# Designs tried in a protein design chat: VH-VL binders against Uncharacterized protein C28H8.2. Part 28

Target 1, 141 residues: Uncharacterized protein C28H8.2, of Caenorhabditis elegans (q09243)
Amino acid sequence: ANFISDPRSMFPKMVRTKNAFHFLQYFMGTFRRMFRNKTEMIEHFNYYDDQVKGTDCHIQEELDFARFKSYFDRYTRTHYNPEIRIIFAIMTKDSSHMTVEFHVTSQSWFGFEDHFHMIIRAVNDENVGWGVRYLSMAFNC
Below, E stands for the ipSAE of ESMFold2; O stands for the ipSAE of OpenDDE; V2 stands for 0.75 times the mean of E and O plus 0.25 times the DockQ between their complexes.

## First folded at step 15 (VH-VL; framework fv_bepranemab)

Design x3 (from w1 with light chain I97T L99W; at its last look DockQ between E and O 0.63; V2 from the best seeds 0.00; counts 0 for: pae E 4.7 > 2)
Fold by ESMFold2, look of step 15:
Formats: sequence, structure tokens, C-alpha cells
Structure x3 (fold): chain C 141 residues (1-141), chain A 119 residues (1-119), chain B 112 residues (1-112)
Amino acid sequence: as target 1 above (141 residues)
Amino acid sequence: EVQLQESGPGLVKPSETLSLTCTVSGFSFSGYYIAWIRQPPGKGLEWMGIISHSGSTNYNTAVQSRVTISVDTSKNQFSLKLSSVTAADTAVYYCARSPWYDILTFDYWGQGTMVTVSS
Amino acid sequence: DIVMTQTPLSLSVTPGQPASISCRSSQSLEHSDGNTWLYWYLQKPGQSPQLLIYEVSKRFSGVPDRFSGSGSGTDFTLKISRVEAEDVGVYYCMQGTHWPLTFGQGTKLEIK
């Protein structure tokens, strides 16, 4: 195995894929698995750049890697039966940037059905592969 | 600024229906759940139920036959109705919210409103 | 329903001294997914409850590090390493593992 260090990461990460379809399948697959098996959270976050930034319309502050991990950790512990599907995916001609919108549904601890949209911007870094650079979440807003 | 404000009658007669509202501001409904929690004078807290922004509810089994929680998104209001009240329903009634990312964490509470059940 | 029993019911402490509050549940609070849904709230005099600790030991945002939570199974503890005047009030534990959500009866903390 070949570890490529990210200077801002506390731990080494696995080399990511440079294939866009594999990235999307791994991203979606690990997203679903972190709901089923709480130890899988680290695997999902291996696809996020340590400098990832983002927003949510109900959270007033800019979100960073630590905040995303904290919120997803809390969310996945109180929700189950996730479904995630691609609404659109667009990629630059040189295959260096991708924007993908997902629709996510899940059931809350109390049996409520929740849904939201996620928009990611991913960058295919020459040394690291595809990683999420920006994430926007729109929980019914 | 996140605010929750309970309002309703200070006095309700036995056997009548208690009706309260929780008016919210400073946050969007679609990202949060609202719970109703009450506290009889000098006693502890009792969770009564919770409602999603879309109107789905779950109630404490101890009160589920008498309680209805609802939402009116056009008015930024949640309501609690408790039927057939007795002196045991005398309490301070709170509404509290929990965020979409952690439904079991009640991070903001209203000031509470006192309801007395007496003839 | 899960009964949450707090001990002591009242506690009087000298400022700067530690305090410890126990919460015992009638059944294990370990959820089948391995998580434990145990929370601590403080209700200061004349105020509504405020969250201190979520999920046994995690401090809520803005809560001083002199508050710590611990425990497992049926036995849980809230500790205050150095009590300050602003810590007076009634402390409640709450469980979310079992339906319905239930609170302990409260522990009143006073300054001597």
C-alpha cells in the first residue's frame, strides 16, 4: 500500500482513486455504511480533504473537517436506513473538478423521515486523487 | 438569535383542554425538531413528545392518549393540546428544540409558561 | 419506563471544592449499536434547563472543562472539579436509549 501524507492530516491516508466513477461509488458506499457501522466513519472521511469547507443553511458558521465529522457522527447515531442518490454530476473536460448533487433520505431515531440535498465539489489532485473540497447541505431549505 | 417562547392560559379548569403555543425565531423550522417538556412545581422534568418540521410526532406513552402536538409553519408556531386535565397537569411547560444532526440533544429551551389546573 | 435515580438529592459545597453527582438507571443504557444515550442538564435558579453533557462524557459547546461525565451500563457520574457560584441549580440526568425519554429526579447543588 502507498500512503500519501496530507500535511494537515494527523494520520496517513490511503491513496485515493483518480477514477471519477469509482470515487462516487466509494463515497456513496461509505456514506451508507457509516450509518450501519459506526466504526466506518473514518473510512468515509478519508474521501474528504482535511481543508474541506462548507455550509448548511441551518448552521450559521462555516463548516470545516472537524465540524462535518462531528455533525455526521451525531446524525448517523440518531438516524438509520439511509438512501443516497445522484441528482446530477458534472465534471470539467480535463477531469480535474467535479460537482455532484445528492439527495439523501433517512429515518430518525423517533421514526421521522428526513431528507436533504448535498452538493459536493471534488478535486482530482495529481498526487492524492479525488477528494471532497467543498460540501453544501440543504436540509429542506 | 435563537428564541423559543411559550404562551397560553395561566389557569385551566379540570376536565378541559390545555392549549399552548411555542413561537420560534432565529432558526429555520426545516432543520429542527420541537419537544414539549413539563415540570410540576417542585418536581422534575417530564418529556411529553416531539414533532418534526413536517408534522410527524412521537409521544410519551404516559400522556399519548391525551396529547396532540402540531405545527403551523406559516406562523412559526408549534402547539400542544392536552385534554381532560387534572391537578396533576399543573406544571411549567417548556418547548425545546433539537437540531437535524442530533435529535436527542435539546440545545435551546423556551422560558417556560406556568399552567395551573384548578376549579 | 426506565427509572433514573440520582444521588444525592441535595448537595452543599464550598466554592473551589469538587462535587460528584450519581445517576443510576433501572436498565442498561447501552444501545444495541454500542452507543449510550445519557445526558446531563443544569437548571439554574429561575431559568430553563441547559445542556451540559451529551452521550455520557461529551461536553456541549461552551461548557467549562471543569464539568466531566463518565460511566457505563447503569451507573453514571457528573463531576465538577472546582465548584463556582454560577454552578448552583438542579442537575438532571436524562436517558434516550429506551422509549420513552426519561429524566432523573434532580440533584440540587448549593454553595456553602
Scores: ipSAE 0.225, ipTM 0.696, lowest interface PAE 4.7, mean pLDDT 85
Fold by OpenDDE, look of step 15:
Structure x3 (fold): chain C 141 residues (1-141), chain A 119 residues (1-119), chain B 112 residues (1-112)
Amino acid sequence: as target 1 above (141 residues)
Amino acid sequence: EVQLQESGPGLVKPSETLSLTCTVSGFSFSGYYIAWIRQPPGKGLEWMGIISHSGSTNYNTAVQSRVTISVDTSKNQFSLKLSSVTAADTAVYYCARSPWYDILTFDYWGQGTMVTVSS
Amino acid sequence: DIVMTQTPLSLSVTPGQPASISCRSSQSLEHSDGNTWLYWYLQKPGQSPQLLIYEVSKRFSGVPDRFSGSGSGTDFTLKISRVEAEDVGVYYCMQGTHWPLTFGQGTKLEIK
């Protein structure tokens, strides 16, 4: 994970006044839009760029941004009707960090049901608000 | 290293059941779909069926009544069973994988195993 | 079932020259979601098939840029800009838009 990046450069569409709940709603919303509009997905990922690291649990490999983006691009093009649920959300006492696990269920265009778990670690910058630093996915685990 | 390996008897008698196993290694099969594809000697490719990580299957209607694809998670193996075989079922049989994030993109194939149907 | 028809069935090419293979489907391969699930595979002599192109025009990892795919609807083409000895084998198109998956007859490429 890239924790040395300046949080002020992250998530330009985020507002300073957004609390953790608003951030989570926004974050889930972005994923829903990715499944509905593939072009918007590509544009949205440009806001993450070098600030986010991902891990594919099945291949036991850390993904750079390019590979991560490629995975999700291909996945969202082949899957539909995502159901995104928060499994848990844990914050530090000072509300500076948050770990959230999502469960995502979707259907391939063939009609097969698939799911994956996604764990994110987000940081709360006092100037710009919440931003994701780390993302890990585990498909059908 | 990603590997798929087909195994089973190279000879099957007519009317019997052809049974093959695809053993996977170098990756978690739970993140992939597995398809069976066969090729008669000197001929083209025929898709037989596919199985998802959850065990959901889709078969070619041409063999649907005779084919069964299954998974054994404890052994990292997939199986193909084809009943009531005839000479027309003589072929090289392949198993191939497609990633969860790009279904039907068969990126890795087994070496194939030849099965001859003869009395 | 969708019938995939390749032309030609055999092709002899001088090294360094271009090659072109056509694949026609009996009906449109464009899915309602806007995607077209057309694939190209190469089976080299004595080997298993290997992926070259996915979704009409996207080169698989490690595939040289000499290979290109194009087309839409029912007409698709695989082009090799400069054929090399390692390109010898049988090329197959495959559709994944409709069940069951179906392959073309194959096109055998040989070197003159």
Scores: ipSAE 0.222, ipTM 0.772, lowest interface PAE 1.8, mean pLDDT 86
ESMFold2 (binder alone), look of step 15: mean pLDDT 91; pTM 0.918

Design x4 (from w1 with light chain G96A; at its last look DockQ between E and O 0.71; V2 from the best seeds 0.67)
Fold by ESMFold2, look of step 15:
Structure x4 (fold): chain C 141 residues (1-141), chain A 119 residues (1-119), chain B 112 residues (1-112)
Amino acid sequence: as target 1 above (141 residues)
Amino acid sequence: EVQLQESGPGLVKPSETLSLTCTVSGFSFSGYYIAWIRQPPGKGLEWMGIISHSGSTNYNTAVQSRVTISVDTSKNQFSLKLSSVTAADTAVYYCARSPWYDILTFDYWGQGTMVTVSS
Amino acid sequence: DIVMTQTPLSLSVTPGQPASISCRSSQSLEHSDGNTWLYWYLQKPGQSPQLLIYEVSKRFSGVPDRFSGSGSGTDFTLKISRVEAEDVGVYYCMQAIHLPLTFGQGTKLEIK
């Protein structure tokens, strides 16, 4: 396997932030920008742990990093002008875990307005900072 | 198991309105668009239009003035109406779905229903 | 509308031999965002179409490795490395760069 062909990273992995507010701002900012091009997709997925797991209500299999990236790569090719906002965010008292719900809207290629909810569970790793450990997507569920 | 099933009259007279339904099961259609595609006998495929779960539509301009695609969420059904039919509208009619993660691919199709326009 | 032209319109192949089907579009299928929106479907006798290849070269889930797609611009090719009896049917290319979505006229693959 070549490092250059690694689908998760074309460069050394970024050191993330340990600040919860900055993490949310960076996560949302890179989320919006990944709809513009593939380089921004790579930056957004730098905030996901390599071992990330999750679900989508229309896909019954457990999803991992590669599958999330593959589905979002395809989604962002046919959707434009995303908006993302926080519905709620909660954090454990020790600031080690955070659960955040986002609402996302976008314009589809056919001219329709689509929306979904996204719930992340993020963990503040002592060495690297905040990263997404679990992702649940609810596309009109 | 994902299923799409077309149903309709089979025979329609010229100038009348063709009405078809596509009944879906085995998936929540809220994550999918539904397209109608037809195939005249011995010929290729023609995309007629597509509908979101919320009822937004985009039609092929060739049939836009005559076609209406709709959804009935209480029945898990999508409908096609084509007005003022002629012999040129004789075809097998398919419904097909496209998933939220790639709306330009049709991953499951119904078995099709033959409609003959005869006078 | 974008016209999709397939060649050949019919071919007969001995099982185990390769097959190649060409698809030409009346204008480029490459979008400014870097996507190339070319798809292949197979319609087996008496069946509805099934997706084989999306985005030029990506195999749909469950499609055997003997199917491969290639091409760019206006010229695209579907190859079957070793034809099997189950591969008979009509192959269609489809473009999705402009509405309406349009299909090629089909290529009928038969066993001889």
Scores: ipSAE 0.666, ipTM 0.829, lowest interface PAE 1.2, mean pLDDT 87
Fold by OpenDDE, look of step 15:
Structure x4 (fold): chain C 141 residues (1-141), chain A 119 residues (1-119), chain B 112 residues (1-112)
Amino acid sequence: as target 1 above (141 residues)
Amino acid sequence: EVQLQESGPGLVKPSETLSLTCTVSGFSFSGYYIAWIRQPPGKGLEWMGIISHSGSTNYNTAVQSRVTISVDTSKNQFSLKLSSVTAADTAVYYCARSPWYDILTFDYWGQGTMVTVSS
Amino acid sequence: DIVMTQTPLSLSVTPGQPASISCRSSQSLEHSDGNTWLYWYLQKPGQSPQLLIYEVSKRFSGVPDRFSGSGSGTDFTLKISRVEAEDVGVYYCMQAIHLPLTFGQGTKLEIK
């Protein structure tokens, strides 16, 4: 999370009353909606921090939020029927940070089954709640 | 630098099998699909098929019974085999990639290789 | 298979003047999810095809804003606001809503 400015402006759909479990459910829910309703893409990313960084395993480049959003927008437009599962989750003792690994399986336009691993690092802001700060993905790795 | 390069014999006899190789470099093929597209001299483009990094394929029904697309991960190569060729198979053959995040977009193409079917 | 029909098949344009190419599909290219899967490619002389427009109106990276795409359903248009010498080549529309992917016949653009 960006603590330089008011984080409430970055996480409009998040609330401080939500615990880590509720955050993950929310995250997965919104993620699924990207595949079902292509028009929800812009709204989906409204809860991301503007400091979100990403890594594409194959491109081996750091992705800024804009590029990351572009990739996912195009990906969700050409893929369907996502299966999203939490593979791993770890939280700091003070519940201020969390690392979560997701496995996502989807069907491409050509009918191929594709999958990728996604690792997010989330921060718990005491005033706003949980938010994603970092995202890394590895497609078909 | 992203590169795709087609290679193979420029001449094939009728009824024989056309075999081409697409060698890729400058990117990880596991993040992309590879399609084969051909163009007869002075004619338009024909999509032949596409393959994923895992070897899954989808073919144009017009050539499905004769075409085989495969991948050799150890060599970063994709192959096209077209059996029982006739003069109608004379064309420039292209391999092209499409990114995992936009599989319908062919963003990079090989230079193409001309294959003539003649006795 | 979806048949793609381009008009005209050839056109000669004076540099600086506009150009327009039509592409019609035998059936709608609109998917139930609201997306329309029409692409435009350019094949310059002696070169491989290159992507210009994807999904009707979206310019691919590096494509000049002189190029624009429009249309819906079964009728689509590629426009070049001011044709330049580098725009010479054969333009192809392509549908990707149903397999197999199919291309139009191509439109050859020449400079007067």
Scores: ipSAE 0.653, ipTM 0.864, lowest interface PAE 0.7, mean pLDDT 87
ESMFold2 (binder alone), look of step 15: mean pLDDT 91; pTM 0.933

Design x5 (from w1 with heavy chain S28T H53Q; at its last look DockQ between E and O 0.58; V2 from the best seeds 0.65)
Fold by ESMFold2, look of step 15:
Structure x5 (fold): chain C 141 residues (1-141), chain A 119 residues (1-119), chain B 112 residues (1-112)
Amino acid sequence: as target 1 above (141 residues)
Amino acid sequence: EVQLQESGPGLVKPSETLSLTCTVSGFTFSGYYIAWIRQPPGKGLEWMGIISQSGSTNYNTAVQSRVTISVDTSKNQFSLKLSSVTAADTAVYYCARSPWYDILTFDYWGQGTMVTVSS
Amino acid sequence: DIVMTQTPLSLSVTPGQPASISCRSSQSLEHSDGNTWLYWYLQKPGQSPQLLIYEVSKRFSGVPDRFSGSGSGTDFTLKISRVEAEDVGVYYCMQGIHLPLTFGQGTKLEIK
């Protein structure tokens, strides 16, 4: 049997998918690639609904798509060598909703190791597939 | 509301150690770095160094042999110590924070505290 | 260390008139990925510095739209379209592409 051991090489850039495993692989892959250049950042944000909402433990205001994109754009300019790992993933019985917690580490411009938790709630839309509807950020909270 | 407040002696003798404290309120420093920046009288700004919430530090090479920045999480305080001071260290000293999402922007600064080094 | 040079060092402006401040760096502030590491701060009289512009041209939250930044490579400009009394103070550019972080020497803006 022939099996490709690196699933990322098998998945061309796609907007969305209804497959939960592919969604997580693409979400994490595009997340890591945001740190390389702006083109990859655009691809990562294709996985967020434009009406996404969420929170950060250090920011009082509810965050929206524009604010999340601004924060990630700025974070990725001053951090490098990202790693992202799933802490847990839970799906509803009908496979229509998923909650995933990630742990993210990276090296800062000052040479420090930084980390944060990121919790998403994603919805499997019948027409377009999995997309992020809610995002919570927990930088050292 | 976000506040940073520097405190310390106004006068320090040459060759001694300058010791300053930055007390923070209105935010938890777990999401922020704290930098120390000084301004000699009538001159511009000089970045001295920065500390992470975990206590990791990066110092300006011009002062790195003499500077120590530390954090006391139980008191919401950051400290700067500068050893072997000379008149050239006379300055207003600021602490400033940078958020996790943009560590190179100093979005809030303390009011500054003047330190004079003289006999 | 990257040297940041501002011109003019002092500027006197009639209220309502525009102002322009130049900042030049000894090395390019552009990274190969397209990012540019230039920032502007204002220090009003008797106050600590406050952030105005990050990443060359992006206004920090709450900064009036009469402030704008531009430039590339080693040459950058801060413009104020209509100077108001509250704009007096010393303006500093800062680079963040290489450590140590360095500031320009400042440009003092005063009302005529």
Scores: ipSAE 0.642, ipTM 0.828, lowest interface PAE 1.4, mean pLDDT 87
Fold by OpenDDE, look of step 15:
Structure x5 (fold): chain C 141 residues (1-141), chain A 119 residues (1-119), chain B 112 residues (1-112)
Amino acid sequence: as target 1 above (141 residues)
Amino acid sequence: EVQLQESGPGLVKPSETLSLTCTVSGFTFSGYYIAWIRQPPGKGLEWMGIISQSGSTNYNTAVQSRVTISVDTSKNQFSLKLSSVTAADTAVYYCARSPWYDILTFDYWGQGTMVTVSS
Amino acid sequence: DIVMTQTPLSLSVTPGQPASISCRSSQSLEHSDGNTWLYWYLQKPGQSPQLLIYEVSKRFSGVPDRFSGSGSGTDFTLKISRVEAEDVGVYYCMQGIHLPLTFGQGTKLEIK
């Protein structure tokens, strides 16, 4: 955990003028690119909060951000052609907080079709804009 | 603790079907793939096939016509069936898992079970 | 099928000395996405195989830094900088770029 700086500050600021839709499109875009370009992996995770955790179905309990990043990096190396869809998106009335569930389908190295659900909680910070604070992943369930 | 354990008859007659079970514990199998790999006495390793969480399979073409890998989710068990066995099928049979995040990595193996094909 | 050829098939090493095992594939193990799908396993006497190296040079968790992997294309090498008694066993390379997965013949490492 980084208690010195906010990781979101290292990512290009998504100003408050950018709406949640733009953030989601950006997130999905960068997420998709991780499956094609490994360089995108490092950049993509720059806006994740250090408090990000991976939890839920078939994922190791108390998966911290570093471990999650490592696992996901390896996952993208052996999976291709992701289909990413928004299942739901809920925003607070003041547009400061958003919860989004994604469904991702991908093809494994063996040609198997795998899928997982990902729930993110994003915060629209006044200074740095939108960023992901929480991530939950449920694999094939 | 992650464990895989192979079980089944140690002796099978020629032309019969070899049936083995891999019982897993210490992890949820839905997050992993299971492969079967065998090793004839004093020889190397042969990949037989792999099964996904959804039950999808890929087999080595060398045994594809005779092999069936399946899963019983209610028992946390995977099965290997090899039909029409001959002496060439005498081997130690392993089940091994690969994690959801790296399907090519067999990180945990069973202890293996020896199967002898003899009349 | 991709044929994996290891050399030597056996070697005897004095403890503390280095060891080197070669693995050649009948075709390139490099994928267009830049990844190379070569793995090393060790089977200690009376035990099941265990992963040492994945993707040519990445050490699996818990594997000592005495072990290192290198190579590209069709030529790969596993090196042990200082062989210890616990390193005795049969080493296998494995390719994962095309099905079926295939292993090398194995290299038996013994201590002098």
Scores: ipSAE 0.694, ipTM 0.872, lowest interface PAE 0.6, mean pLDDT 87
ESMFold2 (binder alone), look of step 15: mean pLDDT 90; pTM 0.926

Design x6 (from w1 with heavy chain I34M, light chain E30L; at its last look DockQ between E and O 0.59; V2 from the best seeds 0.61)
Fold by ESMFold2, look of step 15:
Structure x6 (fold): chain C 141 residues (1-141), chain A 119 residues (1-119), chain B 112 residues (1-112)
Amino acid sequence: as target 1 above (141 residues)
Amino acid sequence: EVQLQESGPGLVKPSETLSLTCTVSGFSFSGYYMAWIRQPPGKGLEWMGIISHSGSTNYNTAVQSRVTISVDTSKNQFSLKLSSVTAADTAVYYCARSPWYDILTFDYWGQGTMVTVSS
Amino acid sequence: DIVMTQTPLSLSVTPGQPASISCRSSQSLLHSDGNTWLYWYLQKPGQSPQLLIYEVSKRFSGVPDRFSGSGSGTDFTLKISRVEAEDVGVYYCMQGIHLPLTFGQGTKLEIK
């Protein structure tokens, strides 16, 4: 896999992959690992564009990179043993865009089982590789 | 705007059951845990328990044999029942919420309701 | 249960002067993920508690930057760089590392 830094980032990122299969494996793998400690968060967010935007039904404001990172940083402190199930992954014919929906189930610090859906739209930039451009979270929405 | 309002009796007799309701508006239950926290007069805060958006509960062991926290999502209400009360249960009772992304922080609290246990 | 001990229990501060409140836990609040689960709340007179600081040193939204938190392990401090009249109230630390969640006994801050 060929890793290329995103030139649009204000923060240093690891080189990204242009391979769709590797992107999915790395994204899901790093998603799972960010539940283990704070240093894993940087690795996971290497695949998010700095201009990433999205929504959550409980947060009325549009979400940006810093807010996504802050929310997942806090969520993963109190949730453990994530189980990730990909619902679908579809790609445009030209392999330039991918939409992935996955379900995350985890156990909370209080002993509860929590779950939510994630929908991401990723774009394969010819210079920098796959990056998440849009994110939708559906925590019981 | 986010609002939490406790309601219930001001006076409860010893050995009876204290029943409180927290009515919420400006947000949906599905994104939050809800807690009950009490404060005896002139004393500090005591966490009594917390309920998930799906109805799962975790109680302070000091009160778990007497406490029930429940949710009615159709009425936007959380309830606290505390059985077999004594004078030691005299306190201001608060409901408070925690967002899904940080369940150990209580970002909004109700105004509190005073409950006195006395004959 | 983790016991949270605050000192002092009361302090009186001249406006514009700094204040410092200590919180000690009976066990380490350091989580295996490297974060420390220590929180600060303020209860102003006649009001409900409000969150000030989470995770030792992170200010909650809308909290003035004159409030800062520090510490590690079992020893923590909340500092107010310049006390103002609206800072009057009772300050509580809280731990989240072990259930049940527990608060310190409170530190009453007054203006003198």
Scores: ipSAE 0.674, ipTM 0.839, lowest interface PAE 1.1, mean pLDDT 86
Fold by OpenDDE, look of step 15:
Structure x6 (fold): chain C 141 residues (1-141), chain A 119 residues (1-119), chain B 112 residues (1-112)
Amino acid sequence: as target 1 above (141 residues)
Amino acid sequence: EVQLQESGPGLVKPSETLSLTCTVSGFSFSGYYMAWIRQPPGKGLEWMGIISHSGSTNYNTAVQSRVTISVDTSKNQFSLKLSSVTAADTAVYYCARSPWYDILTFDYWGQGTMVTVSS
Amino acid sequence: DIVMTQTPLSLSVTPGQPASISCRSSQSLLHSDGNTWLYWYLQKPGQSPQLLIYEVSKRFSGVPDRFSGSGSGTDFTLKISRVEAEDVGVYYCMQGIHLPLTFGQGTKLEIK
């Protein structure tokens, strides 16, 4: 995870007045919208920090933001009806960092059920609020 | 390096069961859908079926009653079984994969294996 | 099953000249989500099929820009702006909106 970037570049809709719970609700909300509205997804990704990195446990590659966006765009275009659940959420004592694992179940347009785990690491900036710095995806792991 | 390799007998007698194996390397099944596609000599392509990471299958109705696709993750293999074969089943058989993030986009294919049905 | 019909079934092209292949489906390949599930594959002589175009007009990785796909609904076209020797082979369209997946008959492209 990279925590040296300017927090102001992260999630403009997130403000410092929002707590971790509101951040998670927002994040899951945007995630759901990505599956419903492909255009919404493209717009949403414009607010992500370009230093965000991810991994795919099966492809065994480190994904920069651009590559991850490409993969995820193609995935969401072929999958529907996501069920998103928080598996765990843990914060540091000072509430400056949070690690969250999501489990997402979705269906392809042919009705096959797929799932993946997503782990994010978020940072809370006192001036801007919460933002994702790291993303890891594990498809059907 | 991504590789798919079909293997099995090149000759099968009528009424017997055709059995093929696709051995993969350079990737994990859990990240892909796998399919079998065949091509009779001098003819076009016929999709036979597809299997998901969870083992769910869909088959072409033309062969549904005779076809079984399965996966053996421990051996990095998935297989095709086609029962009660006839001369019409003579073809080059291909295995192919499609990424989880782009389902049904067959990005890598095996070299194919020729199977002849003859007495 | 969705029937895919290609025209022509064969064509001979002088190197450097354009080529055009038509593919028609017996029903619309437009999904309710706005995506159209039409694919183009090329099978070069003695080789396995390889993906050229996905979703009507999107070139697969490594595919030269002389290849382009267009169309909507039930009518689709693959165009090669300047045919090269390496483009020889059989081209197949494929629909991926309904199972079973079905291919066109194939169009054999040869060089004059």
Scores: ipSAE 0.568, ipTM 0.851, lowest interface PAE 0.8, mean pLDDT 87
ESMFold2 (binder alone), look of step 15: mean pLDDT 90; pTM 0.925

